# VH-VL binders against Uncharacterized protein C1F7.10, part 40

Target 1, 238 residues: Uncharacterized protein C1F7.10, of Schizosaccharomyces pombe (q09921)
Amino acid sequence: MIRILVINPNSTVQMTESVKSVLDDCTPPNVQLEYLTCPPEGPKAIECVSDGVRSAAVLMKYFEDHPPQVDAFLVSCYSDHPLVTTLRETYRKPCTGIMQASILTALSLGRKVSVVTTTKRYEPLLTDGIHAMGISDSVFAGIASTGLAPLELDSKPRAEVDALLARTALRAVNEMGADVICLGCAGMTHMAHVLEKAVGPNIPIIDGTKAGVELLASLVRMNLFTSKQGVYQAVGSD
Key: E = the ipSAE of ESMFold2; O = the ipSAE of OpenDDE; V2 = 0.75 times the mean of E and O plus 0.25 times the DockQ between their complexes.

## First folded at step 24 (VH-VL; framework fv_olinvacimab)

Design R3 (from R1 with heavy chain F104L; at its last look DockQ between E and O 0.76; V2 from the best seeds 0.69)
Fold by OpenDDE, look of step 24:
Structure R3 (fold): chain C 238 residues (1-238), chain A 124 residues (1-124), chain B 107 residues (1-107)
Amino acid sequence: as target 1 above (238 residues)
Amino acid sequence: QMQLVQSGAEVKKPGASVKLSCKASGYTFTSYWMHWVRQAPGQRLEWMGEIDPSGGSTYYNEKFKSRVTITVDKSASTAYMELSSLRSEDTAVYYCARGGYDMLTEYLRPFDYWGQGTLVTVSS
Amino acid sequence: NFMLTQPPSVSVSPGKTARITCRGDNIGSKSVHWYQQRPGQAPVLVMYYDSDRPSGIPERFSGSNSGNTATLTISGVEAGDEADYYCQVWDSSTDHVFGTGTKVTVL
């Protein structure tokens, strides 16, 4: 049995439950998922880089007091979250974030990847994070955000919201040249069908949470581990 | 359509406790967090705390943490705020307001709906 | 302890533009929300996430946020715009914080 710890870097339990509801329906064979919500000392949301840093610190402290007994770590935040690098430095066990997982999965399926997200505010941060992975603009088509105001997602008719999502997805494909689309947040899982319908059967839509679990499971099955020779050599143990 | 209706005005003595209610309607109660915000006469708004009705998780302003308790009755779509050890400076209008965590934006929501407010007067 | 500072008052003639500032350290990295509170009434959300308008809020209302200052701008000010205005942010260390409030008077 492969044990994967799915970490919500927010102290918001609601997010953990949402992620759980998605992953529990698609857990791979011989994989057991465990879920961890950031302790209440951590931020309720990650709205800036400093929130991420604080989150990582709180969780690493938690792991000192509660040594994890799993085979791999999934950080359930669609960002270049510092917890990913910190976990890789601290443990030999495979670790990835849902953003990285989605991008790597996408690059296995196409040559031009776009991320569709709901908030324009995230475009610079996500772009920077993806570039930090060593992903060049030759294979990264960019971030496509919806024109929806956040509260409009709740107040507007569902049909209108879906139409805007569809347009955004089509923009990613037709204007940005994407041949693979990644969902830009865990909350978009239920919207995948809208994107799929819009762009057609030839464009894969990647959910980073699902991709992350599958990727980590494969790494564990291959008996692979985080490298301890380069950047992550400072500390390493299971 | 969405509405928050608060309980009526309260008059309390110093040292007493008060428990206010906020009944929500027009939306899924458990999908949003409920906040309590107060405003003393002529003063600014002051956040007191919040509750996630789905799991019961609460967060409090450190200033009130020792005296405030926020709860919910999901069956009644009602949030409660109890403030103990009342002082004269607790005299204020107390508001409930809808907020929460947005899974799609990964931001905390603004307070988009407010109750009408409840005046609590603390006097000897 | 994160704090938000607003001017205590802004006076403006009808038809003119009112600008209400909200100052905080690196507030530009945060999402700023604005609330309007008329006398004797509950606050009403008039701007959120720096520049997004809730349904029903006139286009006369706009918002910006950069550096250490967020600004709510009300163009073509009307008598009905006379109110107290509060900025608000969430901070990981202090949680939800409101500004000191600005009284907008329409002359």
Scores: ipSAE 0.659, ipTM 0.878, lowest interface PAE 0.9, mean pLDDT 94
Fold by ESMFold2, look of step 24:
Structure R3 (fold): chain C 238 residues (1-238), chain A 124 residues (1-124), chain B 107 residues (1-107)
Amino acid sequence: as target 1 above (238 residues)
Amino acid sequence: QMQLVQSGAEVKKPGASVKLSCKASGYTFTSYWMHWVRQAPGQRLEWMGEIDPSGGSTYYNEKFKSRVTITVDKSASTAYMELSSLRSEDTAVYYCARGGYDMLTEYLRPFDYWGQGTLVTVSS
Amino acid sequence: NFMLTQPPSVSVSPGKTARITCRGDNIGSKSVHWYQQRPGQAPVLVMYYDSDRPSGIPERFSGSNSGNTATLTISGVEAGDEADYYCQVWDSSTDHVFGTGTKVTVL
């Protein structure tokens, strides 16, 4: 049985429950998912770089006191979250984040990937995070967002938000040149089918949470591990 | 129409407790968090804490954490704030305000709707 | 402890522009919200996420945020704009923080 720890790095329990509801319906065979919400002293949201740093610090302290008994780690935050690299430094077990997993999966399937997200506020940080993976604009078409202010999105019926996201995905394909789409928030895990219907059968839509689970499961099955040569060499190890 | 209606003014002695209510209408109560914010006479607004009505999770300002309790009654769409061991410095107008975590944007909401305020006077 | 400081007052003539500043260390990395409070009344949201305007707030209200300073700008001020104005952020270490408040006086 392959045990994967799915980590919500903010302290908001509803986000963990949302991710769990999606993944429990599609967990791969011989995989057991365990879920962790950042302890309450951690940030309830991750809105800037320093929030991610505080989140990682709280979680690493938690793991010191509660050593994880799992085969792999998935960081469920669509960002360049420092917990990913911190877990890789600390543990030999495979570790990735949903942003990283989605982009790697997309580039196995298409020539030019775009990320579809809800709010324009994500665009600078996500662009920086994807570039930090060494992904250039030659294969990255950019971030497409709905263009609405956050409280406007909040006031709309779900069906209207779905229609806006569908139009955003079509813009990514028709105007930005994307041939593969990634869902740009963990909270969008329920929406893949909406975007699939909108862009048609020739455009893959990647859910980073599902892709992350499948990628980690495959790495464990291949007996692969986090490199312990160079940057991820454990601090104070032999 | 969306509305937050608070309980009436209170006069208390030092050392007593007060429990205020905030009844919400015109929106899905469990989709938003309820916050409590106070304002002493002539002073700035001060956040006291919050509750997510869907699961009952609470966050408190460390300044008040030992004395404040925030609860909800989902069936009545009502939030409550209880402040114990009252001091004269607790004399203030207490507001409830709507906010919370936005699942679609993953950012925290501003306080977009406020109750009318409840004056609590603490005097010997 | 994250702190927000505002000037105590701003005076402006009708039809002119009022600028209300909110200072905090690296406030440019935070989402800044602004509230208007008339005497004896509850606060009302007038700007959020630095520069987004809630419904019902006129276009003459605008906002900006960079470096250590966020600014609420009210152009074409009217007598009805006379109020106290508070900035607010959520900071992951301190939680929700309000500024010291600015009294806008329209002469």
Scores: ipSAE 0.671, ipTM 0.874, lowest interface PAE 1.9, mean pLDDT 91
ESMFold2 (binder alone), look of step 24: mean pLDDT 91; pTM 0.937

Design R4 (from R1 with heavy chain M103D; at its last look DockQ between E and O 0.01; V2 from the best seeds 0.00; counts 0 for: pae E 20.0 > 2, placed apart)
Fold by ESMFold2, look of step 24:
Structure R4 (fold): chain C 238 residues (1-238), chain A 124 residues (1-124), chain B 107 residues (1-107)
Amino acid sequence: as target 1 above (238 residues)
Amino acid sequence: QMQLVQSGAEVKKPGASVKLSCKASGYTFTSYWMHWVRQAPGQRLEWMGEIDPSGGSTYYNEKFKSRVTITVDKSASTAYMELSSLRSEDTAVYYCARGGYDDFTEYLRPFDYWGQGTLVTVSS
Amino acid sequence: NFMLTQPPSVSVSPGKTARITCRGDNIGSKSVHWYQQRPGQAPVLVMYYDSDRPSGIPERFSGSNSGNTATLTISGVEAGDEADYYCQVWDSSTDHVFGTGTKVTVL
């Protein structure tokens, strides 16, 4: 049995439960998922670089006190979260985030990937994170957002947000040239259904949490590991 | 027919150096890391260092780092360990050992095959 | 630095079970390997990654690792199991560390 630790790097338990509800119904064979919510000292949401740094620090302290006994780590935050690289330099076992996993999966299926999100707030940070993976605009169509600020998103009826998401997905396909879409949020099964209905059956829709679990399971099955040459070299961490 | 065949016993004086060899056969030499481990009489096993034969990268136990040099000759499928400034406490059996097959997710491979050992005696 | 401690000896009757412990601070977070060394011979790998058995090692050898203790278990012990047994881990401060060794006597 392959044991994967699914980490919610914010301290909001409801977000962990949303991810759990998506994954428990579709866990791969011979995989057992364990879930961790960032301890209460950590931020309730990851809204900026500073939040990411604080959540990673809290979680790395937690792991010092509660050493993980798992085969792989999944950071369940659609961002370039510093916990991914921190876990990689700390442990030899595979580690990835749902953003990274979604992009790699999408590029196995389509020529040009777009990420569809509910708010424009994080577009620059996500774009930078994807480019930092070495993913160029030759295969990345960009972030397609509803254009809403977070406050506007919170105040709108669900049906209005869904209609805007559908239009956003159609713009990603018809105007930005995407032939594969990544969901830009964790634990959002409803969003996947909205996008699938909007763009039809010929456009793959990638859920990063599912892609992350499957990718890590495959890496463990292949007996692969996090490189300990160069950037992720272990220097007194385990 | 995998084998790790080590060079013969050595008798040395304090202050000298010794260079031991370990010839591999029956597997792809450059695909597996080679380790050197020693065992003083009545003592536990003690890891000395390792080498990646493909690129020549080495890592050493801090206790020996100033005195040990590990090298390979890829064309001869042979690893070497040289220990300098010998002391009587360096009297031990020295083993080469192969790091395990790299189909595991954990990079800390077990030592799955060992040479027969080489006795080095350091006496005045 | 990081240390692994084993009992110096374990005596067991033929057909019974030998349990060889290896103690280290938080060893349960590490991958433990086990070696058998018969008198005058090189060590032989008998267990790796806590509980994985190499080809050619009998199924009566098993391993576990949690908390501060890893254990090599030999069920149905035979005279040929009489040997010294060493645990081993990798540790970032000390690199590869071997335990103090346990002599298993079959009597």
Scores: ipSAE 0.000, ipTM 0.405, lowest interface PAE 20.0, mean pLDDT 87
Fold by OpenDDE, look of step 24:
Structure R4 (fold): chain C 238 residues (1-238), chain A 124 residues (1-124), chain B 107 residues (1-107)
Amino acid sequence: as target 1 above (238 residues)
Amino acid sequence: QMQLVQSGAEVKKPGASVKLSCKASGYTFTSYWMHWVRQAPGQRLEWMGEIDPSGGSTYYNEKFKSRVTITVDKSASTAYMELSSLRSEDTAVYYCARGGYDDFTEYLRPFDYWGQGTLVTVSS
Amino acid sequence: NFMLTQPPSVSVSPGKTARITCRGDNIGSKSVHWYQQRPGQAPVLVMYYDSDRPSGIPERFSGSNSGNTATLTISGVEAGDEADYYCQVWDSSTDHVFGTGTKVTVL
């Protein structure tokens, strides 16, 4: 049995439940998922880099007091979250974030990857995070945001929301040249069918949460571990 | 269609406790967090705390943490705020407001709906 | 503690443009929301996530946020715009924080 700890870096239980609702339906064989919500000392949300840093600090402290007994870590935040780096530094166990997992998975399926997200505000943040992975613009088509205001999801007709998602997905493909699309938010998982319908059967749509679980499971099955020679050599005591 | 209706005005003595109610309608009560915000006469809005009705998780302004308790009755779609050890400076209009966590943006929501407010007067 | 500072008052003639500032350290990295509060009434959300308008809010309301200052701009000011306006952000250290408030007077 492969044990994967799915970490919500937010102290919001609601988000953990949302992720759980998605992953429980698609847990691969011989994989057991455990879920951890950031302790209440951490931020309720991550709206800036400093929130991420705080979140990581709180969780790393938590792990000092509660040593994890799992085979791998999944950080459930679609960002370049510092917790991923700190976990890799601290433990030998495989660790990835859902953004990284989605991008790597996408690159296994195509050569021009776009991320579809909701708010334009995410575009520079996600772009920077993806570039930080060493992903060049030769394979990264860019971020496509729907332009939907968060409250509009509650007030606008569903048909209109779906239309915007569809248009955004098509823009990613037809204008940005993407041949693979990553969902830039865990909350968009239930809307994947809208994107799939819009772009057609030839464009894979990647859910980072699902991709993360599968990737980590494969790494564990291959008996692989986080490198301890380079940037992550600091501790390696798990 | 969405509406928050608060309980009526209260007059309390110093040292007493007050419990206010906020009844929600027109939306799924457990899908949004409920906040309490107060405003003393001529003063700014002041956030007091919040509750996630789905799980019961609460967060409080450190200023009020020792005196405030926020609860919900899901069956009644009603949120409550109890403030103890009342002082004269607690005289204010108290509002409930809808907010929460946005699953799509992973940001916290603004307060998009407010109750009509409840005046609490603390006097000897 | 994280603080938001607003000018106490802004006076504007009908038809002119009112600008209400909200200053905070690196506020540009945060999502700023704005609330309008008319005398004797509850606050009403008029702008959220810096520049998004709720349904029912006129287009003459706009918002911006960069650096240390967020701004709510009201063009073509009307008598009904006379109110107190509050900016608000969420901060990981202080949670939800409101500005000091600005009274907009229509002359």
Scores: ipSAE 0.374, ipTM 0.791, lowest interface PAE 1.6, mean pLDDT 92
ESMFold2 (binder alone), look of step 24: mean pLDDT 93; pTM 0.951

Design R5 (from R1 with light chain S93D T94K; at its last look DockQ between E and O 0.66; V2 from the best seeds 0.00; counts 0 for: pae E 2.4 > 2)
Fold by ESMFold2, look of step 24:
Structure R5 (fold): chain C 238 residues (1-238), chain A 124 residues (1-124), chain B 107 residues (1-107)
Amino acid sequence: as target 1 above (238 residues)
Amino acid sequence: QMQLVQSGAEVKKPGASVKLSCKASGYTFTSYWMHWVRQAPGQRLEWMGEIDPSGGSTYYNEKFKSRVTITVDKSASTAYMELSSLRSEDTAVYYCARGGYDMFTEYLRPFDYWGQGTLVTVSS
Amino acid sequence: NFMLTQPPSVSVSPGKTARITCRGDNIGSKSVHWYQQRPGQAPVLVMYYDSDRPSGIPERFSGSNSGNTATLTISGVEAGDEADYYCQVWDSDKDHVFGTGTKVTVL
C-alpha cells in the first residue's frame, strides 16, 4: 500500500476538503491518500512569496513534532511553494507540488504548454515559478487568464464562468500556440471537462492534483527516491 | 437580493456580556465566511474575528481572543458574536461583514457586503 | 507592528481629483481593499485587490499599489464623495488590518 500525504499548505480546511472530494473517486490502485491542512497558526491563504515561507516554516515545525509515516509528499498549492524543496532536503521520500507535476506531465505529452487560470493576479508569480524550474519560453506558451476581476467571477453563474474559461483555453491554443493545457487551480475537475469540450479531443488537459498523485505513486512503485547527493544531501533524518 | 440584518442596539454595564446576531439572506450562507468588525466613536474600523459556517472554524484577532466567541446557526443563516467582560472602551458600533476564502482565485475576499451595524453602549 | 497609515483629511474642490494614500511597509506585496463610509452608515467596498472596481462603483474611482504606498484616486470629485475612506489588507501575521482613515471634504 503506497501512502501519499497530500498537504494543503494554507490553514483553510475548506480547501483540503475540496481536494479530497476530487481525489476520492480517482485514487490509483494500491494507493492510500492522507490529507494534512496547515496548522491554524499558519496563513489562511498564500497570496505572496512571504506567505509561502511562513506556511513552510509552520509545516516543518509540525513535522518535527509529528514525524510523517508516508511514502511520498504532494504539496497541493499551484505555485512555486518552498515546502517542496524543504521536504526534499529533509526526507528521502519523493516529493513534488501540483504546479511542478502538471508541467512535467504536460511536456511529456505536448510541445508547448499553457496554464489556464482564473485571475490575472497570478500571472507574474506563476510565470516566475515555471521559469524557476528551468522551463523556457521555447516550450512554455504562457499563462492565460479569463481577464475578469475575482469578485466578477464569484458573482457570475457557473455557466458564464465556464464559458469564459472555455474562451480562454481556445485563446491559449489558437493564439498562443499551446498544444497542451494545465489547469491553474487546485481541484478543478469540472473545469477539465469544460476545457476538453471547448478545445476538442486533440488537446490534453492536465489536472495537477491528479497528475501529482499518479507521478508520486509511479516513483514509489519504481523504488525511486529524492537524491541525497548534492543540494539535497541528507543532514539528519531518514 | 443580498442582505445582512443585525440585531438592535444594546446598553450594558461593565462586566456583562453581549451577544449580537447577523442574519444573512440572498446567498448561500455556508459558501462565505462571516466577519465581525467594530468601530469605536471617532476611531478606525477594527477586525475582531471570523467564522467559516460550513465547518465552524473560527479565527480571532489576538486582542479579543480571550473575550470573543463567534458562532453560527446554519439552519437560520445567522452568525452570532458574543463579547464578554465588557468595559467602557468596548462602546462601539459592531458590524458583520461577508468575506472568506475564494476557491477560484485562492485569495481572501474583501468585505463586499456589510450589516447595518449594532451600537453597544457600555456605561457605569 | 504592521500598521496602515492614512492622512487624517483631504480637502478637494468639486470636479478635481482626490488622492488618498495608505502607507505600510511593503504594502505593494499585499492585496489592498478600500471602503467608503458616509456619516452614520456602514462601510461600502469601493476598490479591491488594489485596482479592481466593484459593480456599481463609477469609473472615476481607481486604485494603485506599489512599494510602500497604495493610493485610491477619485477623479471628478462630487459632493456625494464626501466620506471617510479606509484601506485594508490581510496580512498572514496580523490578519485583517484597517488603515487609520481619511476624511474627504468636498468644498
Scores: ipSAE 0.721, ipTM 0.886, lowest interface PAE 1.6, mean pLDDT 91
Fold by OpenDDE, look of step 25:
Structure R5 (fold): chain C 238 residues (1-238), chain A 124 residues (1-124), chain B 107 residues (1-107)
Amino acid sequence: as target 1 above (238 residues)
Amino acid sequence: QMQLVQSGAEVKKPGASVKLSCKASGYTFTSYWMHWVRQAPGQRLEWMGEIDPSGGSTYYNEKFKSRVTITVDKSASTAYMELSSLRSEDTAVYYCARGGYDMFTEYLRPFDYWGQGTLVTVSS
Amino acid sequence: NFMLTQPPSVSVSPGKTARITCRGDNIGSKSVHWYQQRPGQAPVLVMYYDSDRPSGIPERFSGSNSGNTATLTISGVEAGDEADYYCQVWDSDKDHVFGTGTKVTVL
């Protein structure tokens, strides 16, 4: 049995439940998922870099008191969250974030990757995060968003939102040149069908949460571990 | 369509308790957090606390933590705020407001819907 | 304690532009929301996440946030814009914080 700890870096349980709902029917065989919500000492939301840092600190402290008994870590935040690097530094066990997992998975399937998200607010942050992975614009087509304001996702008719998602996906493919699309957040999982329908059967749509679980499971099966030679050379406690 | 309807005005004596209600309609009650915000006459808005109706998790402003209790009745789509040990300084209009966690941005939501407010007067 | 400071009042002639500032330490790293409150009424969200407008809010309302100052800008001010305006942020340490409020008077 492969044990993967899915970490919500927010102290909001609602997010954890949402992620659980995504993975409920798509957990790979012989994989057991454990879920961790950031302790209440951490931020309810991550709205800035400092929130991320605080979140990471709280969680690392938590792990000191509660040593994780898992085979891999998935950080369930579609961002360049510092917890990913910190876990890689601290432990030998494979660790990735859902953003990183989606991108790596995408690069296994195509040559030009776009991330589709709901709001433009995420575009700069995601772009920087992906560039921080060492991913160049030669393979990164960019972030495509619907143009909707965040609250409009709730207030506008679903049909209109879906139409915008469809157009956004098509823009990613037809204008930005993407041959693979990543969903820009776990919350978009239920919207994947809209994108798939829009872009057709030749464009893979990748859910980072699912991709993360599969990737980590594969790494564990291969008996691989986080490199301890370079940037993550610090001695861990796993 | 979406609205928050609060209970009526209250007049209380110092030392008493008051329990206000806020009935939500037009949206999924458990998908959003309910906040309580008060405003004393001529004063600024003051956040008191919040509750996640789905799990019942509550957070309070430290200023009120010892005296305030926020609860929900999911079956009635109603949030409650009880404030004890009332004092004259608690005279204010009390609002419920919808907030929550945005799954797409991972930000906390603004208060996009407000109740009409409930005046609580504390006087001897 | 994290605080949000607003000017107590802003006076503006009809058709002109009103700018309401909200000052806070490193507020530029936070998401700022703005509420309009007319006399005797409940607050109404008029701007969120620094610069996003809720449905029904006219385009003459705009928002910005940088450094230590967030600004709500109301162009082409109308009589109906006369109200109290409050900025608000969520602080991971201090929970939800409202500004001191600004009374906008249309002359």
Scores: ipSAE 0.634, ipTM 0.872, lowest interface PAE 0.9, mean pLDDT 94
ESMFold2 (binder alone), look of step 24: mean pLDDT 90; pTM 0.930
OpenDDE, look of step 24: ipSAE 0.406; ipTM 0.806
ESMFold2, look of step 25: ipSAE 0.610; ipTM 0.854
ESMFold2 (binder alone), look of step 25: mean pLDDT 90; pTM 0.930

